VH-VL binders against Nuclear transport factor 2 (nutf2). Designs and how they scored, part 14

Target 1, 127 residues: Nuclear transport factor 2 (nutf2), of Dictyostelium discoideum (Social amoeba) (q86hw7)
Amino acid sequence: MQSVDPQVVGVGKQFVEHYYGIFDSNRAGLTQIYQQQTTLTWEGKFLSGADAIVKHIVELPFQQTNRKINSIDCQQTYQPGIMITVTGTLIIDGEAKNQLKFVQVFNLASNNGSFLLINDFFRLVLD
Key: E = the ipSAE of ESMFold2; O = the ipSAE of OpenDDE; V2 = 0.75 times the mean of E and O plus 0.25 times the DockQ between their complexes.

## First folded at step 11 (VH-VL; framework fv_dalutrafusp)

Design c03 (from z03 with heavy chain S28R S31N; at its last look DockQ between E and O 0.76; V2 from the best seeds 0.00; counts 0 for: pae E 4.5 > 2)
Fold by OpenDDE, look of step 11:
Structure c03 (fold): chain C 127 residues (1-127), chain A 120 residues (1-120), chain B 107 residues (1-107)
Amino acid sequence: as target 1 above (127 residues)
Amino acid sequence: EVQLVQSGAEVKKPGESLKISCKASGYRFTNYWINWVRQMPGKGLEWMGRIYPGDSDTNYAGKFKDQVTISADKSISTAYLQWSSLKASDTAMYYCARHWDDSSGYFDYWGQGTLVTVSS
Amino acid sequence: DIQMTQSPSSLSASVGDRVTITCRASQDIRNYLNWYQQKPGKAPKLLIYDASYLETGVPSRFSGSGSGTDFTFTISSLQPEDIATYYCQQYKNLPYTFGQGTKVEIK
């Protein structure tokens, strides 16, 4: 049996759903998720702040994308917060030849009844 | 608001072809699996198969493999279930249902169902 | 395929009664087990996911427990609106499979 609070899992999954929904539909819209204090390590590149992060993501050479999520794991952090681990396949233009396995980690901090993204890690998993 | 809206009831004869639809809205269609579930009259639920509209990855239950075709048109957020040649035994209610990821195989949203009646 | 054996096939109870339905998997499915409610003429509705998690908006009188091969669905106090057929469903392996259902009626 799972021991994680269902609410924690629920919030975590909702965040992931929301995040990728924006990412895959309008990457520029990620400004509503990334904060000035948010940091992202994208494929080893460290980025800090919403502006730099969103700029980098928008400039990624991906066209239309969607994600086939394999797993979402959530844990409550020491502070009221949530750590999320996501594994899945990034699909570009819906083509089988353009699929990339990835892992992504999110650290959310509780903030006045909502959650803010504080840390983000994205890494492709190479065969 | 997430919604799955299925096409209307069908009355067909054996040997006829049929394609029913499930139109999704309120979420990113290409990021969720669409499942088809059969329910014969007075019987239980049977998982038929699923499709991931993002890449058209499709899986079927053994008894339905090569008996039906599951497809999707992501341009209109619609999934399909079709038969090339219906049989009387295909008479049933057919539901489409969404699930998120492979580790969350619960169907949180369902279509209203499409009744298919096949008789001579 | 993983077979899901649900018990009983039907039951009749009074309003306020505790109702228990069991589901047994032919092999270990961990907690990859969901419960659905289907009212006459309606599509199934998710009540419990991952064996014990209550779906948002579902009354607290519904609950689920178990792991591995044996699972239990419970209605702590049966209400008139709970008349329905209930199904368990595993998603440990493809193909996904359902129990045969339990028809719940009120005396």
Scores: ipSAE 0.642, ipTM 0.909, lowest interface PAE 0.8, mean pLDDT 95
Fold by ESMFold2, look of step 11:
Structure c03 (fold): chain C 127 residues (1-127), chain A 120 residues (1-120), chain B 107 residues (1-107)
Amino acid sequence: as target 1 above (127 residues)
Amino acid sequence: EVQLVQSGAEVKKPGESLKISCKASGYRFTNYWINWVRQMPGKGLEWMGRIYPGDSDTNYAGKFKDQVTISADKSISTAYLQWSSLKASDTAMYYCARHWDDSSGYFDYWGQGTLVTVSS
Amino acid sequence: DIQMTQSPSSLSASVGDRVTITCRASQDIRNYLNWYQQKPGKAPKLLIYDASYLETGVPSRFSGSGSGTDFTFTISSLQPEDIATYYCQQYKNLPYTFGQGTKVEIK
């Protein structure tokens, strides 16, 4: 039978829930997730390191956000780790008309029984 | 420590209005769907509808559309199910339940239920 | 609406027995199926999501399989605390629909 390891799916979904829980409640708290070696490409802008990444995210022109998640796909990587793709709708400032479709990709590296975020890609999906 | 705490049991007469509540705690209320599920005495589970509190998007099962109203108050993390005019056939246990995302539409946490009894 | 039909409607088995419940969808729902346990007087509890993934904290004696229209839920070794009604639920299309339930008792 062809299926992804349930453990991989579970870890990936837990990470995504944790990440957006912080992002949508208090973006400054993402310092808990981003590492010195993490890179983020945000709408084509490349950022490296926790300080630069969190500064960028905190400075986004949003008062509040929340997410309607459409899909989460997870696969184990060879390094070992987990690659995660997320699609959904970003709702900005509580306004139903201010909704943006997005895709985000996370690459988690295995680290002593846990996972660290290494790569992050965020892209709006324009209509 | 995610919790959904529902309002207490209700005894009503046909034709009366009713609004029951589901108060959420331990998670970001606006990021999860709240579903309402009916269980008539001795019967199985029926999905009634859902709301996404983040933007008030709602969906109803056809038999419940126009029979009930689903709403939410983000400021107090509370979802509501309400009837403008109860019928005896509305006698049932009503559960609220959450789910996170459409890709896995599973209800991971449930309220304790609200028993509604409608009798003449 | 997608109709979900469970078999059997009820069963009685001994502690240690293997218990199998089936759920059939009126159309292809891929793996968009969940299983719930409802103990007497309690709210339902999620056991299995997406046909085969165990929810956190669910004992490994519970398992699920299937795709398309035919799904199976198994308790590998029935325990006294497994007395409950079990429901399948599809989420492929709104409205979400449940099977009618399978009542499991100890004889």
Scores: ipSAE 0.301, ipTM 0.792, lowest interface PAE 4.5, mean pLDDT 90
ESMFold2 (binder alone), look of step 11: mean pLDDT 95; pTM 0.968

Design c04 (from y02 with heavy chain S28R H99E; at its last look DockQ between E and O 0.02; V2 from the best seeds 0.00; counts 0 for: pae E 16.1 > 2, placed apart)
Fold by OpenDDE, look of step 11:
Structure c04 (fold): chain C 127 residues (1-127), chain A 120 residues (1-120), chain B 107 residues (1-107)
Amino acid sequence: as target 1 above (127 residues)
Amino acid sequence: EVQLVQSGAEVKKPGESLKISCKASGYRFTSYWINWVRQMPGKGLEWMGRIYPGDSDTNYAGKFKDQVTISADKSISTAYLQWSSLKASDTAMYYCAREYDDSSGYFDYWGQGTLVTVSS
Amino acid sequence: DIQMTQSPSSLSASVGDRVTITCRASQDIRNYLNWYQQKPGKAPKLLIYDASYLETGVPSRFSGSGSGTDFTFTISSLQPEDIATYYCQQYKNLPYTFGQGTKVEIK
């Protein structure tokens, strides 16, 4: 049986959908998710602040992305927040040879009935 | 809110073609498999096949291979199930369902179903 | 193809009764087994996934157990709104396959 609060799971899943929806359709639109206090470690590179983060993502050397999500796990954090782990396959530019396994971790903090992304980790998983 | 809304009931004759639809909303359409499930009158559920709208990858159950075609239009977040030539035995309720993720293999959201009646 | 066999095909029980449905796979499917509820005239609804995990929003009176080839679905206290046909479904291999269903009625 599930032990995590259904509301926590619901919010987490919705966030993931929203995030990847923006990422794959308009990376520049991620400014609505990343905050000034958000930090991202992208493939080991530490980035801080919405501007630096979105700039980095926008400048990534691919045009199109899609994801085959393998798993989404959510937990409530000590503070009113949600931690999310996502695994899946990243499909780049629609090419079969450009499919890469990835793991991504999100830490959301509750904020006046909403949630803010505070921490983000992205890593490709190499065979 | 995730929703799958299917096209309305169909009344057809043997030999006619048919294409029914399943419009998805509330999630990223291209990131989840859409499955089709048949339920003949008074019978159980039968998995027919699935499509991954992101790359149009498809899988079919053996008994439905070459009997139906599953497709998707990403631009309108819609999946399709179609027959080139219906048979009376195709009379059934047809459901579309979202598959949660690659490792879960469960259908967490379902369309309301499309009743297809084929008779002379 | 992996065959899923449910038992019984139908049952009738009283409100408050413990109801047990069994699903047997023709081969080892580990815990790759889900349970659905289908009420008359409605689409199926996911209740249990991965053999034993309760789907969000599903009442705690529903549960699942098992691994390998034998699985059990249980309603700890049958309620009037539980009148439905229940199906198991394996996703170990394609094609995905369902059990033939178990019709649950109230006496």
Scores: ipSAE 0.146, ipTM 0.783, lowest interface PAE 1.9, mean pLDDT 94
Fold by ESMFold2, look of step 11:
Structure c04 (fold): chain C 127 residues (1-127), chain A 120 residues (1-120), chain B 107 residues (1-107)
Amino acid sequence: as target 1 above (127 residues)
Amino acid sequence: EVQLVQSGAEVKKPGESLKISCKASGYRFTSYWINWVRQMPGKGLEWMGRIYPGDSDTNYAGKFKDQVTISADKSISTAYLQWSSLKASDTAMYYCAREYDDSSGYFDYWGQGTLVTVSS
Amino acid sequence: DIQMTQSPSSLSASVGDRVTITCRASQDIRNYLNWYQQKPGKAPKLLIYDASYLETGVPSRFSGSGSGTDFTFTISSLQPEDIATYYCQQYKNLPYTFGQGTKVEIK
């Protein structure tokens, strides 16, 4: 029956683990992931380039996050590359009331045997 | 209408296993937490833990971690509280309660309670 | 864990009296506090959420106030049907914790 190539899924899941590992421990470290050509839409705000993106993320009004990832879906793209969708929940600053649902989409492009983050969409999911 | 219906009262001996149930109806079971709350005879309320049936995520109060198992079966909209070996100190009323998935912390619907009595 | 200390443990009052119950948290919980009523043989019932908001269908003689660490629950004019045990409960952090309860009786 039909299934996504396990190697595509493996790469996508490793990227997500690496990204959130940095985000949840030290957001400033995301400079190693975001590129000058990367675009981010964060809750409707469009940002272009690593400096603007990382500045926005570092300046978010909280100190720490913990998260539970609910799903990760990966598919190959024609670029070529990998499109990744993530759903999950966040706990902000250890407060149980601040448990928020989110969705995030990453688009990775293949580049000389590695992957480059090109597009990123982040959205809180509200009732 | 939302309902939580718990399994009936249990009389057990120390060392026996037990699994009590909380059957939900009238809402999407996978979209709300189910909490378990203990009330020992003549005592107040103690939060034991909770499960999110959508993904089986669980949280336990430290005092109950490794003492009980919280689980759910999505196919029959039922949550469970389980002991592998009961002690006399487990004698209590056990309630299940629904909580919104936004960590609102308020329990809007409660089961009727299951009385568990553990004695020789 | 956040400790919730409730006072008094029990009280007796006459019909029509103003009844006040206090709840103190061991650390700042903002307004993340609920109040429950439990009548004998019944499951608890939510009366007040977020420290001061009445749940739907709750009589206006019930009220709550406070923020931070000190919270107050008030019955402005005690009625016979208010005989119950009342619990505060914080939800700022897991594990959720309750006060030890206040049993309210009519003289």
Scores: ipSAE 0.000, ipTM 0.521, lowest interface PAE 16.1, mean pLDDT 88
ESMFold2 (binder alone), look of step 11: mean pLDDT 94; pTM 0.958

Design c05 (from z09 with heavy chain S28R Y104W; at its last fold request DockQ between E and O 0.67; V2 from the best seeds 0.00; counts 0 for: pae E 2.2 > 2)
Fold by ESMFold2, fold request of step 14:
Order: C-alpha cells, then sequence, then structure tokens
Structure c05 (fold): chain C 127 residues (1-127), chain A 120 residues (1-120), chain B 107 residues (1-107)
C-alpha cells in the first residue's frame, strides 16, 4: 500500500520529457538546464559546471538522437528534491543498427518553488 | 503550439483503398508516438495502433493487425492510416493522438478526427 | 488484453451534484490509468493522467483516485459544460484499452 506521491512523479516526468526534448533537438540548448554547480559523470568521465558539461555533450560524435524510454522511477529526497532514474534505448542518426541501451540518473534539488539539476549520471548499458 | 491536423472526411465504397493523414506541428515530430483511435458510430474509443516516427517502429492492436497500415513521412511531419480494401464495418471516426513514450502513455493532444463512410 | 469496465454506463445529475464514475481493470495496472472527456462532435480531451494527476488547465472540480484494479473519477460540483462522455484508459500494456464510456447528462 506504499506509493510515491503522484505530484513527485509528475514533476519528474515533466523534467525528463523537457530534458530529452532539448537534447534530441539541439543539445546546445542544455545551457537552460545545467547549472554552474551541476556535475555530470558521462561514461566514467567526471565533468563539473554548465560550460564543461554542455561542451562535452555538444561534441559527442553523433548529430541526431532519439530515444525510447523503458522505465522512469522518481523519489522524493531529504535535501529536498527528486531523484530520477531513466533506462532506455538511444537511437543514433536515425538508424536501427545504432541503438544503445542507457541508464541516466538525475538529482534535482528543490529551491524555493523550483527545481535545479545538481547531479547527472549517464552510462551505456553493455552486455 | 502543438497541433495535429487530420485530412478531411471520406465517402468510399467497399473494396476501395484509402489513406488518411495526420499532420503534426509545434513539436519535434520524430520524438513522439502517433496513435490511431477508432470510434464507430455511437460507440466508444478503440486503440488501433501507433508509430514512432524516429525509427518507424509500429505496434497494432490484434484486431487491426493486417487490416490497416500505419506509416509516417518525417519530411512533412505526417502520419498515415491506410486500408487496402475498405469494408462497410470500417465506417467510423478516426482520431490521431500523440504520447511521448511508454511511461507517458496518456494522449495529451488529439487531431480533430476524420469521418470515413463506407457504403454502396 | 486488459479489459476496462466503467460504471455506470450513463447517469443524470443536477448542476452542483457530486458525480462519481468507477473504472475496473481486469488485472493490476498500478497507476497507469488516464481519464478523458469527450463532448459531442469533439475529440477526447485528457483530464487526468496516472490515476490522480490533473492535466494543465483542467478545473480543480475534477479529480481521480485509485491504484491496482479499482479507480474512481469525481466531479465535485457538476457544471453545465461538463455534459460529456468520460473514458478511462490504461497504458500498462499494449494494446492500450479504453473503458466503454460513461455518459453524463444534466436532469
Amino acid sequence: as target 1 above (127 residues)
Amino acid sequence: EVQLVQSGAEVKKPGESLKISCKASGYRFTSYWINWVRQMPGKGLEWMGRIYPGDSDTNYAGKFKDQVTISADKSISTAYLQWSSLKASDTAMYYCARHYDDSWGYFDYWGQGTLVTVSS
Amino acid sequence: DIQMTQSPSSLSASVGDRVTITCRASQDIRNYLNWYQQKPGKAPKLLIYDASYLETGVPSRFSGSGSGTDFTFTISSLQPEDIATYYCQQYKNLPYTFGQGTKVEIK
């Protein structure tokens, strides 16, 4: 009889749709989301701050991305905020043979009625 | 402003082919599933199937599998529903609707509907 | 396929009345249930998603609750513009399925 507050799940889903909407349309637009205090670990490489993070993402060796999301889990955190885990399949350059399974974790901190992205983890899921 | 604009009403005879369209605007077409929903006269809503324009992946409800073809043209942001041979029982209102992905399986925007009438 | 059963099939109520519609799934769908309003001659409109979350711009007199197999949709104070058919829809599994609809009229 335990469940996550639907409002927490709603915020998490809205964030994820927004984030990937920008990533998949124009990655340079992610400057709207990443903060100077944000950290990203991308496939083991640690990056700190919006400028370094966005530069890394823009310079990834693919032009078009789409994704199909398999799961999304959201939980309220004590800091307060929302922790979000996403699993899915990244489709690169519109080709079915360029499908990569991934997991991404977002940590959003609540700040006076808004949410800020603080931590981001991206990992390809390899078999 | 997100919009789904469907092609106009059709009056057809049994055995004829038909392709109706759903043109999307105001969002990235390849990032959202387009679904087709049938409503027979005086009846409820029936999900027919969907396409992900990003990779052309499709799914059909069992009763519509092999009865219709769902396709998309990314270059003009348009999804299609097609019959090779119409039956009188295909008389219905047909809606297109979008959802983001499987965990967002709620249809936030709908087309206005296309009435298809199939009679002798 | 997951069968969705709405109750009642139709109802008549007065302006200001509390209206309750139920939806039962043939198997556990967690909270993967949505509610739509369809006015005559119009496309359906999303009101509630994930059982209880109000879509943006939807009046607060609409609400939803439930989890698992039993779900409830409520209009706290019926208004004349609420005359419509209401549908539940599950998205736990493909094919997505709708309830048969509930017609709401003003008497």
Scores: ipSAE 0.553, ipTM 0.873, lowest interface PAE 2.2, mean pLDDT 92
Fold by OpenDDE, fold request of step 14:
Structure c05 (fold): chain C 127 residues (1-127), chain A 120 residues (1-120), chain B 107 residues (1-107)
Amino acid sequence: as target 1 above (127 residues)
Amino acid sequence: EVQLVQSGAEVKKPGESLKISCKASGYRFTSYWINWVRQMPGKGLEWMGRIYPGDSDTNYAGKFKDQVTISADKSISTAYLQWSSLKASDTAMYYCARHYDDSWGYFDYWGQGTLVTVSS
Amino acid sequence: DIQMTQSPSSLSASVGDRVTITCRASQDIRNYLNWYQQKPGKAPKLLIYDASYLETGVPSRFSGSGSGTDFTFTISSLQPEDIATYYCQQYKNLPYTFGQGTKVEIK
């Protein structure tokens, strides 16, 4: 069986935990992740730039959120970078009865020894 | 700093009830699974079960199902393992440990352990 | 349940020696395998996750390999502080299960 480079997995781990940690604790803090060049397609709505993206996320009709992550897959891109796919369940307001399945995809680009979020896709999965 | 701090050692008699705790800090408690692991004296590690504090979803190993109860109190970032009626065979060290998700089911942080001694 | 069989149960080696521990799963667990170190009187510590990835802060002398059913854990150069019992653990299916452990001692 083929394996992913440990460095790729390490970066993916750090990014996902960091991203969702901020999202679930302080959505406004996502300005440290989203860049001016970052694009997000949220439920089919295309957003460009940190300001527009963070504003949209902050205005989402969620009070409290947690993510019950089911899967995280990472791959190295052809250009120095990492793509990450995440599936899970969004827990709204800590209520087990209020859950939403979702998929999210991140595309990170290498930048001077660090990684920047370039593309983000978020989609709810309806039953 | 991520920490899991467990309650102190317990000395009990058979038939008594017991509830031990694992208090988490330094991270979002509701975003990680908490696992309980038993280690009988001089023996190996045994996974007992887990809880996701975000929705209180629980899973148990077969031999521990209906033998113990795993719960959590989100308000104080604490997970619990409890017995309704202890047996001498429950004498063991009990660890709590966190993991993030089903794709990364590695226990990266552990509590210091709670020694439970059950004897007549 | 998925059974994890470690070998050997115990070993004694000299400082600087290469130490190898094996873990076999009763069925294909892909790379959903972790390795832990437990020193006497202490809680286990994660060393390797997903078969071959070194946990942050863990010395590079520790490594893991394998996929499917057969896995290996290696200490390239045994150090005195490595005296411990080592465990493999699968998380492919519930319930999660550990190997029996391998006690590593210094001659």
Scores: ipSAE 0.310, ipTM 0.834, lowest interface PAE 1.4, mean pLDDT 94
ESMFold2, look of step 11: ipSAE 0.498; ipTM 0.863
ESMFold2 (binder alone), look of step 11: mean pLDDT 95; pTM 0.964
OpenDDE, look of step 11: ipSAE 0.171; ipTM 0.789
ESMFold2, fold request of step 14: ipSAE 0.532, 0.541; ipTM 0.864, 0.862
ESMFold2 (binder alone), fold request of step 14: mean pLDDT 95, 95, 95; pTM 0.963, 0.964, 0.964
OpenDDE, fold request of step 14: ipSAE 0.285, 0.301; ipTM 0.821, 0.828

Design c06 (from y02 with heavy chain S28R R50I G54N; at its last look DockQ between E and O 0.02; V2 from the best seeds 0.00; counts 0 for: sugar tag NDS H54, pae E 15.7 > 2, placed apart)
Fold by OpenDDE, look of step 11:
Structure c06 (fold): chain C 127 residues (1-127), chain A 120 residues (1-120), chain B 107 residues (1-107)
Amino acid sequence: as target 1 above (127 residues)
Amino acid sequence: EVQLVQSGAEVKKPGESLKISCKASGYRFTSYWINWVRQMPGKGLEWMGIIYPNDSDTNYAGKFKDQVTISADKSISTAYLQWSSLKASDTAMYYCARHYDDSSGYFDYWGQGTLVTVSS
Amino acid sequence: DIQMTQSPSSLSASVGDRVTITCRASQDIRNYLNWYQQKPGKAPKLLIYDASYLETGVPSRFSGSGSGTDFTFTISSLQPEDIATYYCQQYKNLPYTFGQGTKVEIK
């Protein structure tokens, strides 16, 4: 049984779709999502600020990514924000050997009827 | 056993107010959404709206927004659908139905329906 | 709103026949589609959820397929007790919406 507001879930899922849509098509476009106050821990590396974060993501040593999402879980935070957990498989450069399981966590803060990404965690799950 | 039991049939006149109920049992009422579905005589199913009983968050289909009010009393595991002023066109069968979450947006349990007849 | 276009509106078939009903969404709804059976004077009953999963207790002659915008509901061998109106329903977005229904009769 779930006791989370369907609106929260809806917004969270839409964010995830939007985020990965940009990531997989144009990583540089993530500047529209990451803010100066956003922090990201990517594979254990802490990054702060949109510029540093997007630079890091853009410089990742692959050209194409596709995702198969396995789960998306959402919860409302103390403020009317949203915490999101995502699990899935990341396919890199279309190669079978580059299929990697991952977990990603987003923390969105409410802002004047919209949501801003505040915290982001990405980690590969190694077999 | 999961059950949704709705209040009895109503015969009303235009302009009268009405509040029908859907009492849930056999599960944690606050963990599932309650939907209301209208079915006019000889017609199809129309989703009216939904309520999250835990916090009473409510959404309506456009044509029903401001036409009806959906509410819930979680202390007695009951959802409500009400009209402030009935119209003849409100004559229909009204069903309540639960669903789980966005990953399980199917209506797995339904009330038996409440027939509302509005005529002068 | 997402429009669900269901077809046909009605059909008549013989016992044992394969019956197919289609539902088309006005936009991509992935597999967020359910099928219900409603017998006269009764509340609807869930048969198929998430496009292709059979609800517990539902006979295996019922099935569903499709993803995106086009969906199919099938009764592999129509039985007398299957006389009912069938509805598809999307839950991709609010408001949830139903197809117009398909009335299934036996010849």
Scores: ipSAE 0.008, ipTM 0.597, lowest interface PAE 10.1, mean pLDDT 93
Fold by ESMFold2, look of step 11:
Structure c06 (fold): chain C 127 residues (1-127), chain A 120 residues (1-120), chain B 107 residues (1-107)
Amino acid sequence: as target 1 above (127 residues)
Amino acid sequence: EVQLVQSGAEVKKPGESLKISCKASGYRFTSYWINWVRQMPGKGLEWMGIIYPNDSDTNYAGKFKDQVTISADKSISTAYLQWSSLKASDTAMYYCARHYDDSSGYFDYWGQGTLVTVSS
Amino acid sequence: DIQMTQSPSSLSASVGDRVTITCRASQDIRNYLNWYQQKPGKAPKLLIYDASYLETGVPSRFSGSGSGTDFTFTISSLQPEDIATYYCQQYKNLPYTFGQGTKVEIK
C-alpha cells in the first residue's frame, strides 16, 4: 500500500498530456474537454460552463504555448474520480526566456469507464 | 530544464580519497531524492544509496555501507559521493539520478556520469 | 534484499522483429517495477515506469506488462536505434535493485 494505484496515475498522466497537447496546439479544441458542468478558476477568475471557459482561454493574450511538466500527482477521490495536481513551466510564444511557473489542479469524475473534467484551477507561481 | 551535472573524470591511485559531485538545476533540489548508481566496466547497474537533501536522510545498499559517504549541500544544490580510501575495484562509472518520492520511485533524470579510474 | 533476474542476458534480432525481455522478482513487488534503456556510452534513460506506463517522449513500440513477481518488456518492432542494454529496477523496498541487464543487438 505504499503508492497510488498505477491505473489512477496512468489515467491522470494521459489526461494531462492530452489536455496540454490540445491547449498548446489549438486552444479552441478544448471544447472537447470542458463540459457544461465544468468550473474553472483562472488566476482567481471564476468561470462556469464549456462556452465561457473556452472563450476565456482562447482570448488569452498569447498565440502559442509550450510547457515543461515538473510533476504530476494523482489520487482517487471517493465520489469517485481522480484529483490531479500539475506543476510546470509555461513557455509563451516560442521564447525560451519567457517562462512562467504554474500549478494546475484537475478534478475528473468517473463516468461509465471514462472520465469527465469537473473542476479546474490554474495559477501562476510568483517568485 | 532539469539537469544533473556531475564532476569530471578522475584518475586516482589506491588509498587516495575522492569526492565527486552532482549539481542539480531546474527544480527544487530539496524536494527530490538523489540516488547514486555504480556501473563497473562491462557490467550492469548497481544501486549504491540515496539521500533526501532537505534533511540528509540517507540509506545505503549493504555492500556500500561504510565504504562510501553520500552527502548533500542544499545551499548550492549539490549531492556528493565520497571515498576515504579508494581501491582498484572502485574503478567504475558513477551516476546520480533523482526521483520524487516513494510512490514515484522511478529515476526520471540522470547525470552524465563520472568515470573513476583507480590504478597503480 | 529483493533480487531481480532478467532473461535473457543477451539477444540478437533483426530490424522489425518483436523482442521480449522478462524480469522476475524474488518476492511480490506489486507494480513497483521500472525499465531503463542504456545505449552504449550513455547514461540510462527511463522508458517504462510502474510496470506498464510509458514515459513521456518514449516511442510507442516500447511496452511493459506484469505485476507481482513476473514482468515483461516488449519492443514491438526493433529499430536500429534500439541497440542498447535494458534493465528492470524495483522500488518496492530499499535497497532498490536492478536486474543484471539484457543486451540487445542487431543481427
Scores: ipSAE 0.000, ipTM 0.535, lowest interface PAE 15.7, mean pLDDT 88
ESMFold2 (binder alone), look of step 11: mean pLDDT 93; pTM 0.950

